VH-VL binders against Large ribosomal subunit protein uL10m (mRpL10). Designs and how they scored, part 42

Target 1, 224 residues: Large ribosomal subunit protein uL10m (mRpL10), of Drosophila melanogaster (Fruit fly) (q9vpl3)
Amino acid sequence: RGKINIQRPKAPHYERARVVAVTQPKYPELPKAKSCFKTRAERTQQQQENPYNEIIAREVRNWLDHSRLVAFFHLSSITADDIFRVRVQLHKQNLHLKSYGSKIIEQAVKNTRYEAIVPLFHSNHCIVFSPDPEKTAALLRIVRRVPQMVLLGGIVEETMLSRNQLVAYAQMPGLHAVQAQLVQTLSQAPGHLIQQLQAHQNSFVQVLDVHAKNQMNEETPKST

## First folded at step 5 (VH-VL)

Design w79 (from n17 with heavy chain L105F; framework fv_imvotamab_arm2)
Fold by ESMFold2-Fast, scan of step 5:
Structure w79 (fold): chain C 224 residues (1-224), chain A 118 residues (1-118), chain B 112 residues (1-112)
Amino acid sequence: as target 1 above (224 residues)
Amino acid sequence: EVQLVQSGAEVKKPGESLKISCKGSGYSFTSYWIGWVRQMPGKGLEWMGIIDPSDSYTRYSPSFQGQVTISADKSITTAYLQWSSLKASDTAMYYCARHEFGSYFDYWGQGTLVTVSS
Amino acid sequence: DIVMTQTPLSSPVTLGQPASISCRSSQSLVYSDGNTYLSWLQQRPGQPPRLLIYKISNRFSGVPDRFSGSGAGTDFTLKISRVEAEDVGVYYCMQATHYPWTFGGGTKVEIK
């Protein structure tokens, strides 16, 4: 292997240990302006939870920035057995299905070029990461058989793509397809892209409602 | 180099709780799943479950669902296997192993011997 | 659950002679992607298991070329072309095609 794994954190563990050594001790000798028992306990708990959330958020941001393929999905009701089967099937193709809380996603993308995707994660969601953009076709083939997972959009080579653009990319793999998608993305306003992504979420909910009311068998989710 | 280092041997009584650890080094901890495997004295290997340390997703073998809890703390690159109440039948060697893309276990820890007796 | 049957249970072999271990699964181990997720592990006395072979026939890093794997569907074989003293131990096959993942019962390789 000639080059470093792009999914590996850029900052080495021993470099982090060095930073900790510099920042510790916390200087308990410094007086605190004011503190009461309940307020101090609440602030201490918040400080403990925030550092862990920020570490996770940095990891998510690193995955987003260094994965050549990132796909966003709405996840409807699915059994534990089915989601495990899907995760394993994807993982065997070097496609990594991850579930993160909405707060973590928000912290990861806040003040970045990806901040516009935050509304996509206010409901049940999951994300698939891969270092290989040519795996987009394999991803869509696998997910086609999982109606509970609805593609919302993604990122290919750091370029945000709508559902339709990502489907088109999967049908035309290679450098030419990437270049074509970059040109198409540059022609679209960010607001229009987000509107298209949200419309796909709403269409899926409507499709489920129609199926539930009519008791018609529906295997392939699609825009209505 | 890739290494998984497990906590030391434990001697416990029935009903006691226990948490054993598996610390990964030499690789990106969140890029691989960690599995736990039991080997009862003089017996073969049994898969217990796995965890994805990146989002703490877990999946257990049906035989171990509800008997143990698998967790991980990626800030210290450590996975855990925990019992709320040990039984004598839990006496075994426990291995952690790195799982490559849902396909096979490539690197194994040295094992933690757990002895549960009255 | 997929049952993995290993034969023989014990294989006494003379140093320098070949050894062969068979693993049979109760169902096909071919995954939907066309791959077969069968691996072979070695456990030396007092040591943890070590990966030898993955996906039927691929030798893991650092594993000597005297180890080879073959098979398809439900029947798999691990061969040691020339057994060395350090090969003494128990060998296990493992499948990761079907949930739950299961191991064979093990085959003990001994020097006679």
Scores: ipSAE 0.378, ipTM 0.695, lowest interface PAE 3.0, mean pLDDT 79

Design w8 (from w2 with light chain K55D; framework fv_imvotamab_arm2)
Fold by ESMFold2-Fast, scan of step 5:
Structure w8 (fold): chain C 224 residues (1-224), chain A 118 residues (1-118), chain B 112 residues (1-112)
Amino acid sequence: as target 1 above (224 residues)
Amino acid sequence: EVQLVQSGAEVKKPGESLKISCKGSGYSFTNYWIGWVRQMPGKGLEWMGIIDPSDSYTRYSPSFQGQVTISADKSITTAYLQWSSLKASDTAMYYCARLGYDSSLDYWGQGTLVTVSS
Amino acid sequence: DIVMTQTPLSSPVTLGQPASISCRSSQSLVYSDGNTYLSWLQQRPGQPPRLLIYDISNRFSGVPDRFSGSGAGTDFTLKISRVEAEDVGVYYCMQATHYPWTFGGGTKVEIK
């Protein structure tokens, strides 16, 4: 990861925040009177109630409801040319890469059986949808060549699968593999499913740490 | 079954703005990308760009980047191609076409003839 | 940009005889997934283009079996085994392997 490609927003809010940070506001008074300005929590709440977000959240629910395969990924910085190539490869397999904000995902899955996926989207992410669960193997083959995309888990035939279960499903396609994954998922307590999602986040953090260390080692001049 | 219907011919003067449309029917509009192709009078085909209507993701040919804007309104299953300021060199037939899962432009609109003259 | 060169520029053919159109790309069209995103389009006079062949050799739905595609890497061929009157028009090859996507210059098929 040599450089992070981030968009430079010049929205008034961004510039205002920078100005406030530079001036370093002091604690002028400690009165009991309430502030005339909205708190960060109030601003966050207003943003969450944006009508535009609800329209897009409904779209996400439609994709979830009509897709027999849904895969969740962490997405690192990627160039416009690279993401276009990946999207074209996925499109050829009837796999549809979408990127939505964390708040939109949360709104889409709130009060649904998929609410447990929300912790997967605390950082940069993307989702791949398909009506064809047999495309799981093709998806993983494509993503293996895209180091910026790291599989977190997915949903197959409305059944939530961990990363390892999804990889196993791809390696053993067909009726027997589907039945095995369903049995494993159905035998899990709700707490165990949440624990597996958290474990995948922890494993992903460990993989990122190992990847970062490997990148550092690769950058080190070969002296042997 | 699958059909793309484009807006009618336009006659404009240089410097005027224009927005032409491409309405899809007979298929799930948000599941397929829509590309735009230019054909200058008596010439061949040029790829201008493409849009994924489901999230408005766009990608333009370098020759058309900054020259046109591609957009879509999935609520009315319509894609758009627009110019802020037309030039005489924009005189051409413009086609919209659906990108199939074979990664080819499989169904095409009838075309919109745009004539820009003083 | 990838340059797609079509030969011949025009092909006068007697009805019922075969026609062959060649398309050469300036670089290999094999994608990183092993597929070749090469298609062939037909444009009849006054009509929009119509897809004939995708992925080098696969015939699109509704396309007559007299049309066939072949080739690999940089050299591709579209063949019409028995040219009919309705086959008059301009034929284009198109690549979607490399960005930006590009078309061949076209080959006009005419009846002599």
Scores: ipSAE 0.661, ipTM 0.847, lowest interface PAE 1.4, mean pLDDT 81

Design w80 (from n17 with heavy chain I50R; framework fv_imvotamab_arm2)
Fold by ESMFold2-Fast, scan of step 5:
Structure w80 (fold): chain C 224 residues (1-224), chain A 118 residues (1-118), chain B 112 residues (1-112)
Amino acid sequence: as target 1 above (224 residues)
Amino acid sequence: EVQLVQSGAEVKKPGESLKISCKGSGYSFTSYWIGWVRQMPGKGLEWMGRIDPSDSYTRYSPSFQGQVTISADKSITTAYLQWSSLKASDTAMYYCARHEFGSYLDYWGQGTLVTVSS
Amino acid sequence: DIVMTQTPLSSPVTLGQPASISCRSSQSLVYSDGNTYLSWLQQRPGQPPRLLIYKISNRFSGVPDRFSGSGAGTDFTLKISRVEAEDVGVYYCMQATHYPWTFGGGTKVEIK
């Protein structure tokens, strides 16, 4: 596009304008300097890679690939003692409770078939891993007693399942062929499954928003 | 330049042990998995299994579970495939290949020919 | 295990003419994330396999644009728009949606 032209005053008016400019308020920082400084800082951050993040991301990928059962949970405020008790109960059933930062999860699953799980980790979360998918029923029984942990969905034998589908899977008999066939059937509509996982998370966020608004309404004075 | 360099051809008798190697270079060795693929003479490709070199986690194809051992030494950026007791039916070309957790094999070694005969 | 069936078994082609290879899976290769983990590999005589295409239709780095992939569900096609002398070899489809990973039986492309 065209340039913005700035017309400078001509002599004799030039000298008057210069005197006026000298008496104008001084700004401690120039917008140009501030803008360039922000760009430089952002560029420096983008150029730096943290090797630690890649190491942890590989650990997450290893857990995902090692485990035939992966369950994703939203985690509300819970004491260290309470979460430790849950961790011990899960461990007795070969269920491993892990927590990773959202950016590490994103790095671990980016450009992989598990990339669709990233939105599940934008709030406080935890993951339960197990090599044994038959432990799904035990997992749900333990978590049912922990209201701070809300099931969002999971992966069973490399198939992404919604909360309702995981509950259904847990209630099935331990006949291997029947369970394998169910997982295969559920994998035939991946778009619908992804939508269900995202819808459940969005629904939970809406419930949290309603609760927050109810709390604010109670705190707001009713008298004028 | 990403390269996977495999050990040389082997000629063995049935019952003998064997360990072949696949050395990675030109990339972060622990950031990718290494898979092993068998190709019998005049036949197609068969998936054997894979290893994560960062912690030596392995996952085998059911048909190869217990038949071979896959291992890795990250200090020398090398993965291994080994047999405790070779059979004539193990005669084949063996390839190692790199993959990211995106489920495709992007770079391949040149192959190691293993011949097992009496 | 997922069975991958390739047709034809061999395809003699005149230089500059198109070639087409089909691959059919015994079950859907659509994963729960909506992606299909179907790859195509090329093996030239005496050489290791080389990745051509991943996730049905994405060309790997350095692969000429005359190679293209298409398909959905259980039926997939690899096309070479204009076959060159260097394209002689065996082509394999591979699925990585279900473990264990499995390969097609191969299609031999040769110049007549």
Scores: ipSAE 0.007, ipTM 0.479, lowest interface PAE 11.9, mean pLDDT 77

Design w81 (from n17 with light chain S39N; framework fv_imvotamab_arm2)
Fold by ESMFold2-Fast, scan of step 5:
Structure w81 (fold): chain C 224 residues (1-224), chain A 118 residues (1-118), chain B 112 residues (1-112)
Amino acid sequence: as target 1 above (224 residues)
Amino acid sequence: EVQLVQSGAEVKKPGESLKISCKGSGYSFTSYWIGWVRQMPGKGLEWMGIIDPSDSYTRYSPSFQGQVTISADKSITTAYLQWSSLKASDTAMYYCARHEFGSYLDYWGQGTLVTVSS
Amino acid sequence: DIVMTQTPLSSPVTLGQPASISCRSSQSLVYSDGNTYLNWLQQRPGQPPRLLIYKISNRFSGVPDRFSGSGAGTDFTLKISRVEAEDVGVYYCMQATHYPWTFGGGTKVEIK
C-alpha cells in the first residue's frame, strides 16, 4: 500500500526544533549581584538555582512539545558498546535516545501537563523521542533485545499511555486515522498510568483485537 | 541554511596541546550528532568518532580511542576535537560533519589543517 | 573493521562520456532493519567532501540526476551518466552499517 516508506533526510520535529532553537535565549546573563565573596547561604542558593539547569530544562520541554512519540525507560547498568549499538539502531529509525538528570526532568515538567511523569525518574532512566508515532513498533522491536532498558510508559499524540497501551498501539496498522482513533479510545480508558499497566489489560487487548480485525477486513480487500 | 564553520589552521610542536572547534548554525544543534573525520596529506578519509551534543554522549573509532577527546558546548552550538599531547603523525586535515540519523554525513565543515613540526 | 575496496584507483574520462566506480565491502552491509547503509561522497580538489548518494541509491539534495547509485549486499556502483568538468575530484564510498564506520580508498576522476 502506498509508497515505499524510507527514512527521510529531514524529520518534521527537526524543523520544529530548529525554529525553537533559533528563538531560544542564546546567552544566559550573570546575576545582577556582583560580589567577590559569597556567604554559605548565597553559594547554596546559587547552586540550587543553577541557570544552566534551566537551559537544559527548556531543551527537554522542547523535545516533549515537538515529539509525537515519547517513551520512558528505566536503565540498568549497560556497557558503552551496548548503549552505542542501541543508540545507533534507534537513531537510524529517527528515534532519539536522550539521558537527562532527574532534577532537570522535574524542572522541565513542573507546572506542565507532563508533571505526572516525575515519579518514573526516581532511579536511572532514559527517554526516547520521535516526531513519528508510527515508529512505536520499531522502538519496541529494538528494546525487546535490550534487557537493561525497561519500558515504563510513554506519550503518544499528547496522550499518556502505560507500557501495555504502548504495546497495543504498536500492533495497529500504520494508517494515521486508525492510530488517532486508537489513541482516543485509550485516552478514555479508566485508570492511571501505573494502574493501567496492571488493570484492565484484558479489556484493552480484546477491544483492540476486535477493532483491529474490523479495520483489517475493511482495509485489506486489495493488499498488493 | 545549514552551515558548519571550523577554526583556522594550526601549527604546533610535538607534545603541545590543541583544541579545534566546529560551530553549527542554521539547524537545531542538539538534534544531530557531530562526527570528526581525519584526512592525512595525500590520503583518504578516516572516521574518528561522534558526539551527541544534547547529552554529550561520545563514541570513538578504536584507532582514535585515547588519542583525542571530542566535546561540545551546546550554549554556543560548538563541537570540539582536542589533543593533550600532539605527535608529528597527527599532521592532517580535520573535518567535522553532521550525522543524519547515524546513517550518513550530510553537511561538512571547511576543514582545519593541523601541522605538527618536530 | 570492515574493509571497503574501490576500483579503479583513477578514472580518466572524456567530457560527456559515462564514468563508473565500484565499491566492495568485506562483509554484507545489510543492517538488522533491512536497510543498507552505503553512501557516496565527492571531494573536489581543495574542498571538503560533499554527500552525493545515501543508502545505496538516494540522491542528496542539490545533487544532479546524472549521478546514480546501485548495488546490494557487498557490491555497489556509482555511475555518472555524462561527466562534466565540475565532476573532477575523488569519490569515496562509506559504510555506516558496521562499527566503526569506514571509507573506501577513493577513486580519482579526471577529464582526458
Scores: ipSAE 0.684, ipTM 0.860, lowest interface PAE 1.3, mean pLDDT 81

Design w82 (from n17 with heavy chain S31H; framework fv_imvotamab_arm2)
Fold by ESMFold2-Fast, scan of step 5:
Structure w82 (fold): chain C 224 residues (1-224), chain A 118 residues (1-118), chain B 112 residues (1-112)
Amino acid sequence: as target 1 above (224 residues)
Amino acid sequence: EVQLVQSGAEVKKPGESLKISCKGSGYSFTHYWIGWVRQMPGKGLEWMGIIDPSDSYTRYSPSFQGQVTISADKSITTAYLQWSSLKASDTAMYYCARHEFGSYLDYWGQGTLVTVSS
Amino acid sequence: DIVMTQTPLSSPVTLGQPASISCRSSQSLVYSDGNTYLSWLQQRPGQPPRLLIYKISNRFSGVPDRFSGSGAGTDFTLKISRVEAEDVGVYYCMQATHYPWTFGGGTKVEIK
């Protein structure tokens, strides 16, 4: 999936310095505000130039409207083999993992009851859909073994649930009456749900930063 | 009710490009994966790869990775299998089939015979 | 890749008599969810394959009850209780437990 530099496996001294100079500014340091403004303008122009995005947005709305279970995840770097394994395992359980661009998601949910989910998609993400809410337990069991996927929250029986509420739902018996009662018991106003989800996202970012630093330290040998 | 209709037979020369189609009807096209299967003359079945038409996610069998491209256009409920440069060894019947939740192939197209000879 | 071995290669059978086809996998086909993703396909001369059985023993819609599947782990069997003229063709087993998904070599059912 990219060009391979076969003729140049290792750059000469001068060319190495040039390549380093060209690539170093691309460190993924999100300076906030200004970087977001320029990136957003570019993404907005691309979206406006491609009317096919509206067709994809309609498909996303259709999935949201006709799924009784929708789960939102933050997605870290994952290999092609691992994501395929996860997609297949989920698909065998009638769980449908989809990846859509953030602008398509925003376009899909704008002016709908789902608009509150937009803040969840400002970073790398994926969504799992299912017509069967009883599969929430299977979903969480599968994702437990995929550290690159972090649950942000979801929608069960048209009710928005925080991460903790969705986890609680998964631990209860899947009887229809029990499911309906539990969802009603765990439900919260959309504003409060978004606040909880954003707070968890911020806490997760801090945990990821600490974890990344710990991983770097563990990989460095302590031998002299 | 569920139907997969494939494009007609093709006769090509080595080195030519080719794109064959598989049109789905009678079901929600984006809710099922489409797989491609090759059957060489007088031989058995070989799984080539799949596509999820909903988000255009593709995955190939190791034997076919880099040999073919699978794509789909959900606006016309059609999946495609494409070669950039055909070889005589590509002569085969090609089937598209619907994947029921990544577990089995439930409905099959009628097949597209591809003949590559000089 | 998982190797699927079918026996016999060819099965001549008298009309109305039973036929059995065996399929053996090089590894267990039990998936992490406890299900076994083994299917049986029929291909009549000049026709595309047709699904007969999925998940070992579940008959697909429209498939006659004379077809049955059984087995576990690595050994699976497709049985036709009373072979009819329309049953002539090649039968394939397929596994979808391990990637890449693979087919057996096929068993040709013929009338004696």
Scores: ipSAE 0.683, ipTM 0.861, lowest interface PAE 1.3, mean pLDDT 81

Design w83 (from n17 with heavy chain S31D; framework fv_imvotamab_arm2)
Fold by ESMFold2-Fast, scan of step 5:
Structure w83 (fold): chain C 224 residues (1-224), chain A 118 residues (1-118), chain B 112 residues (1-112)
Amino acid sequence: as target 1 above (224 residues)
Amino acid sequence: EVQLVQSGAEVKKPGESLKISCKGSGYSFTDYWIGWVRQMPGKGLEWMGIIDPSDSYTRYSPSFQGQVTISADKSITTAYLQWSSLKASDTAMYYCARHEFGSYLDYWGQGTLVTVSS
Amino acid sequence: DIVMTQTPLSSPVTLGQPASISCRSSQSLVYSDGNTYLSWLQQRPGQPPRLLIYKISNRFSGVPDRFSGSGAGTDFTLKISRVEAEDVGVYYCMQATHYPWTFGGGTKVEIK
């Protein structure tokens, strides 16, 4: 009974945002789509607006509470046009691509069961939300064509899954008993799964950190 | 019963175009991929490529990239394999087969024999 | 491309006796999801291929229990516990772990 039921929302602004996203026409004007890819200036500005961060953190928490499927991705450089095509394709399957700064994610999941995901967002990232876990197969099919999006893991029915487990779940759509058994099996070792997700992301982030530090060292002339 | 029915045998000359078909029935056509496999006379099986009929996403074996085109029409539950210009080396039996979420080939068509000779 | 090597090339067997076919891959066939996408196909004379075994050891619907698969990593075996007349044909292993999908060269099972 302590389990969060994502299908029982208490956040009106989530419903408002979702309705606008679904009903808003994309033509005749070209929409300025918010994509996973954001400039450094845009990311910095979001972090500095503390009151805005609190509002957006609440939005992220509502997405987590209202979604039965959440998938986490590392995002490499991608054009605004390419990511917009991905967003449109995902939206047709009731999959909602969102991008938030690491500080906002940290604030949203602080003091929740999902606080362990914070390390996944130290680099460029995006998140896909859906109220329908049966869409996991469609999600992976779409993302298969987007090499810039690398699946890190996710949450299905409030259970944290590694990349491999999420892929396995996608291969079993429409079988309630099998899906329930998978979730039950995963719940028997949640600490191990969280450690695997953290180890994978931390290893990748450490590689990026070493690369960034090496680039910084190259900017500074070696003294002799 | 799941069934894949392929078009009949073809006899062509080098340089001619050809399009062969594979019609699926007894299942939800858009929930499975369709793959194409070539078997040259007296030889083994070669995987050519796949299509996801739900959005027409295709992926080809490097050996067949640019040599053939795979397409599908989900309204009539049919996949196609097409050549713009046939070569004598294209003489073979061509099979279509259903891919279970891209992991194995479960049901196969009866095959289409393509003979290319001058 | 992953190379799939089958042995033997030909397997003459006495009716009712067992037959064994080996398949070796040039690289590990374990996919990122922990599954191994190795399949075995049977092609009877004049017929299209038919799936027998998928993911190493799982029998496909309608496949007799005399067929069994085993193996891990790069070395796989298909066994027929008691060969029947209808088992005559060419058997192929196939991997779907690495793109492009590749097949073994085939093993012809004949009754002597």
Scores: ipSAE 0.008, ipTM 0.435, lowest interface PAE 13.0, mean pLDDT 77

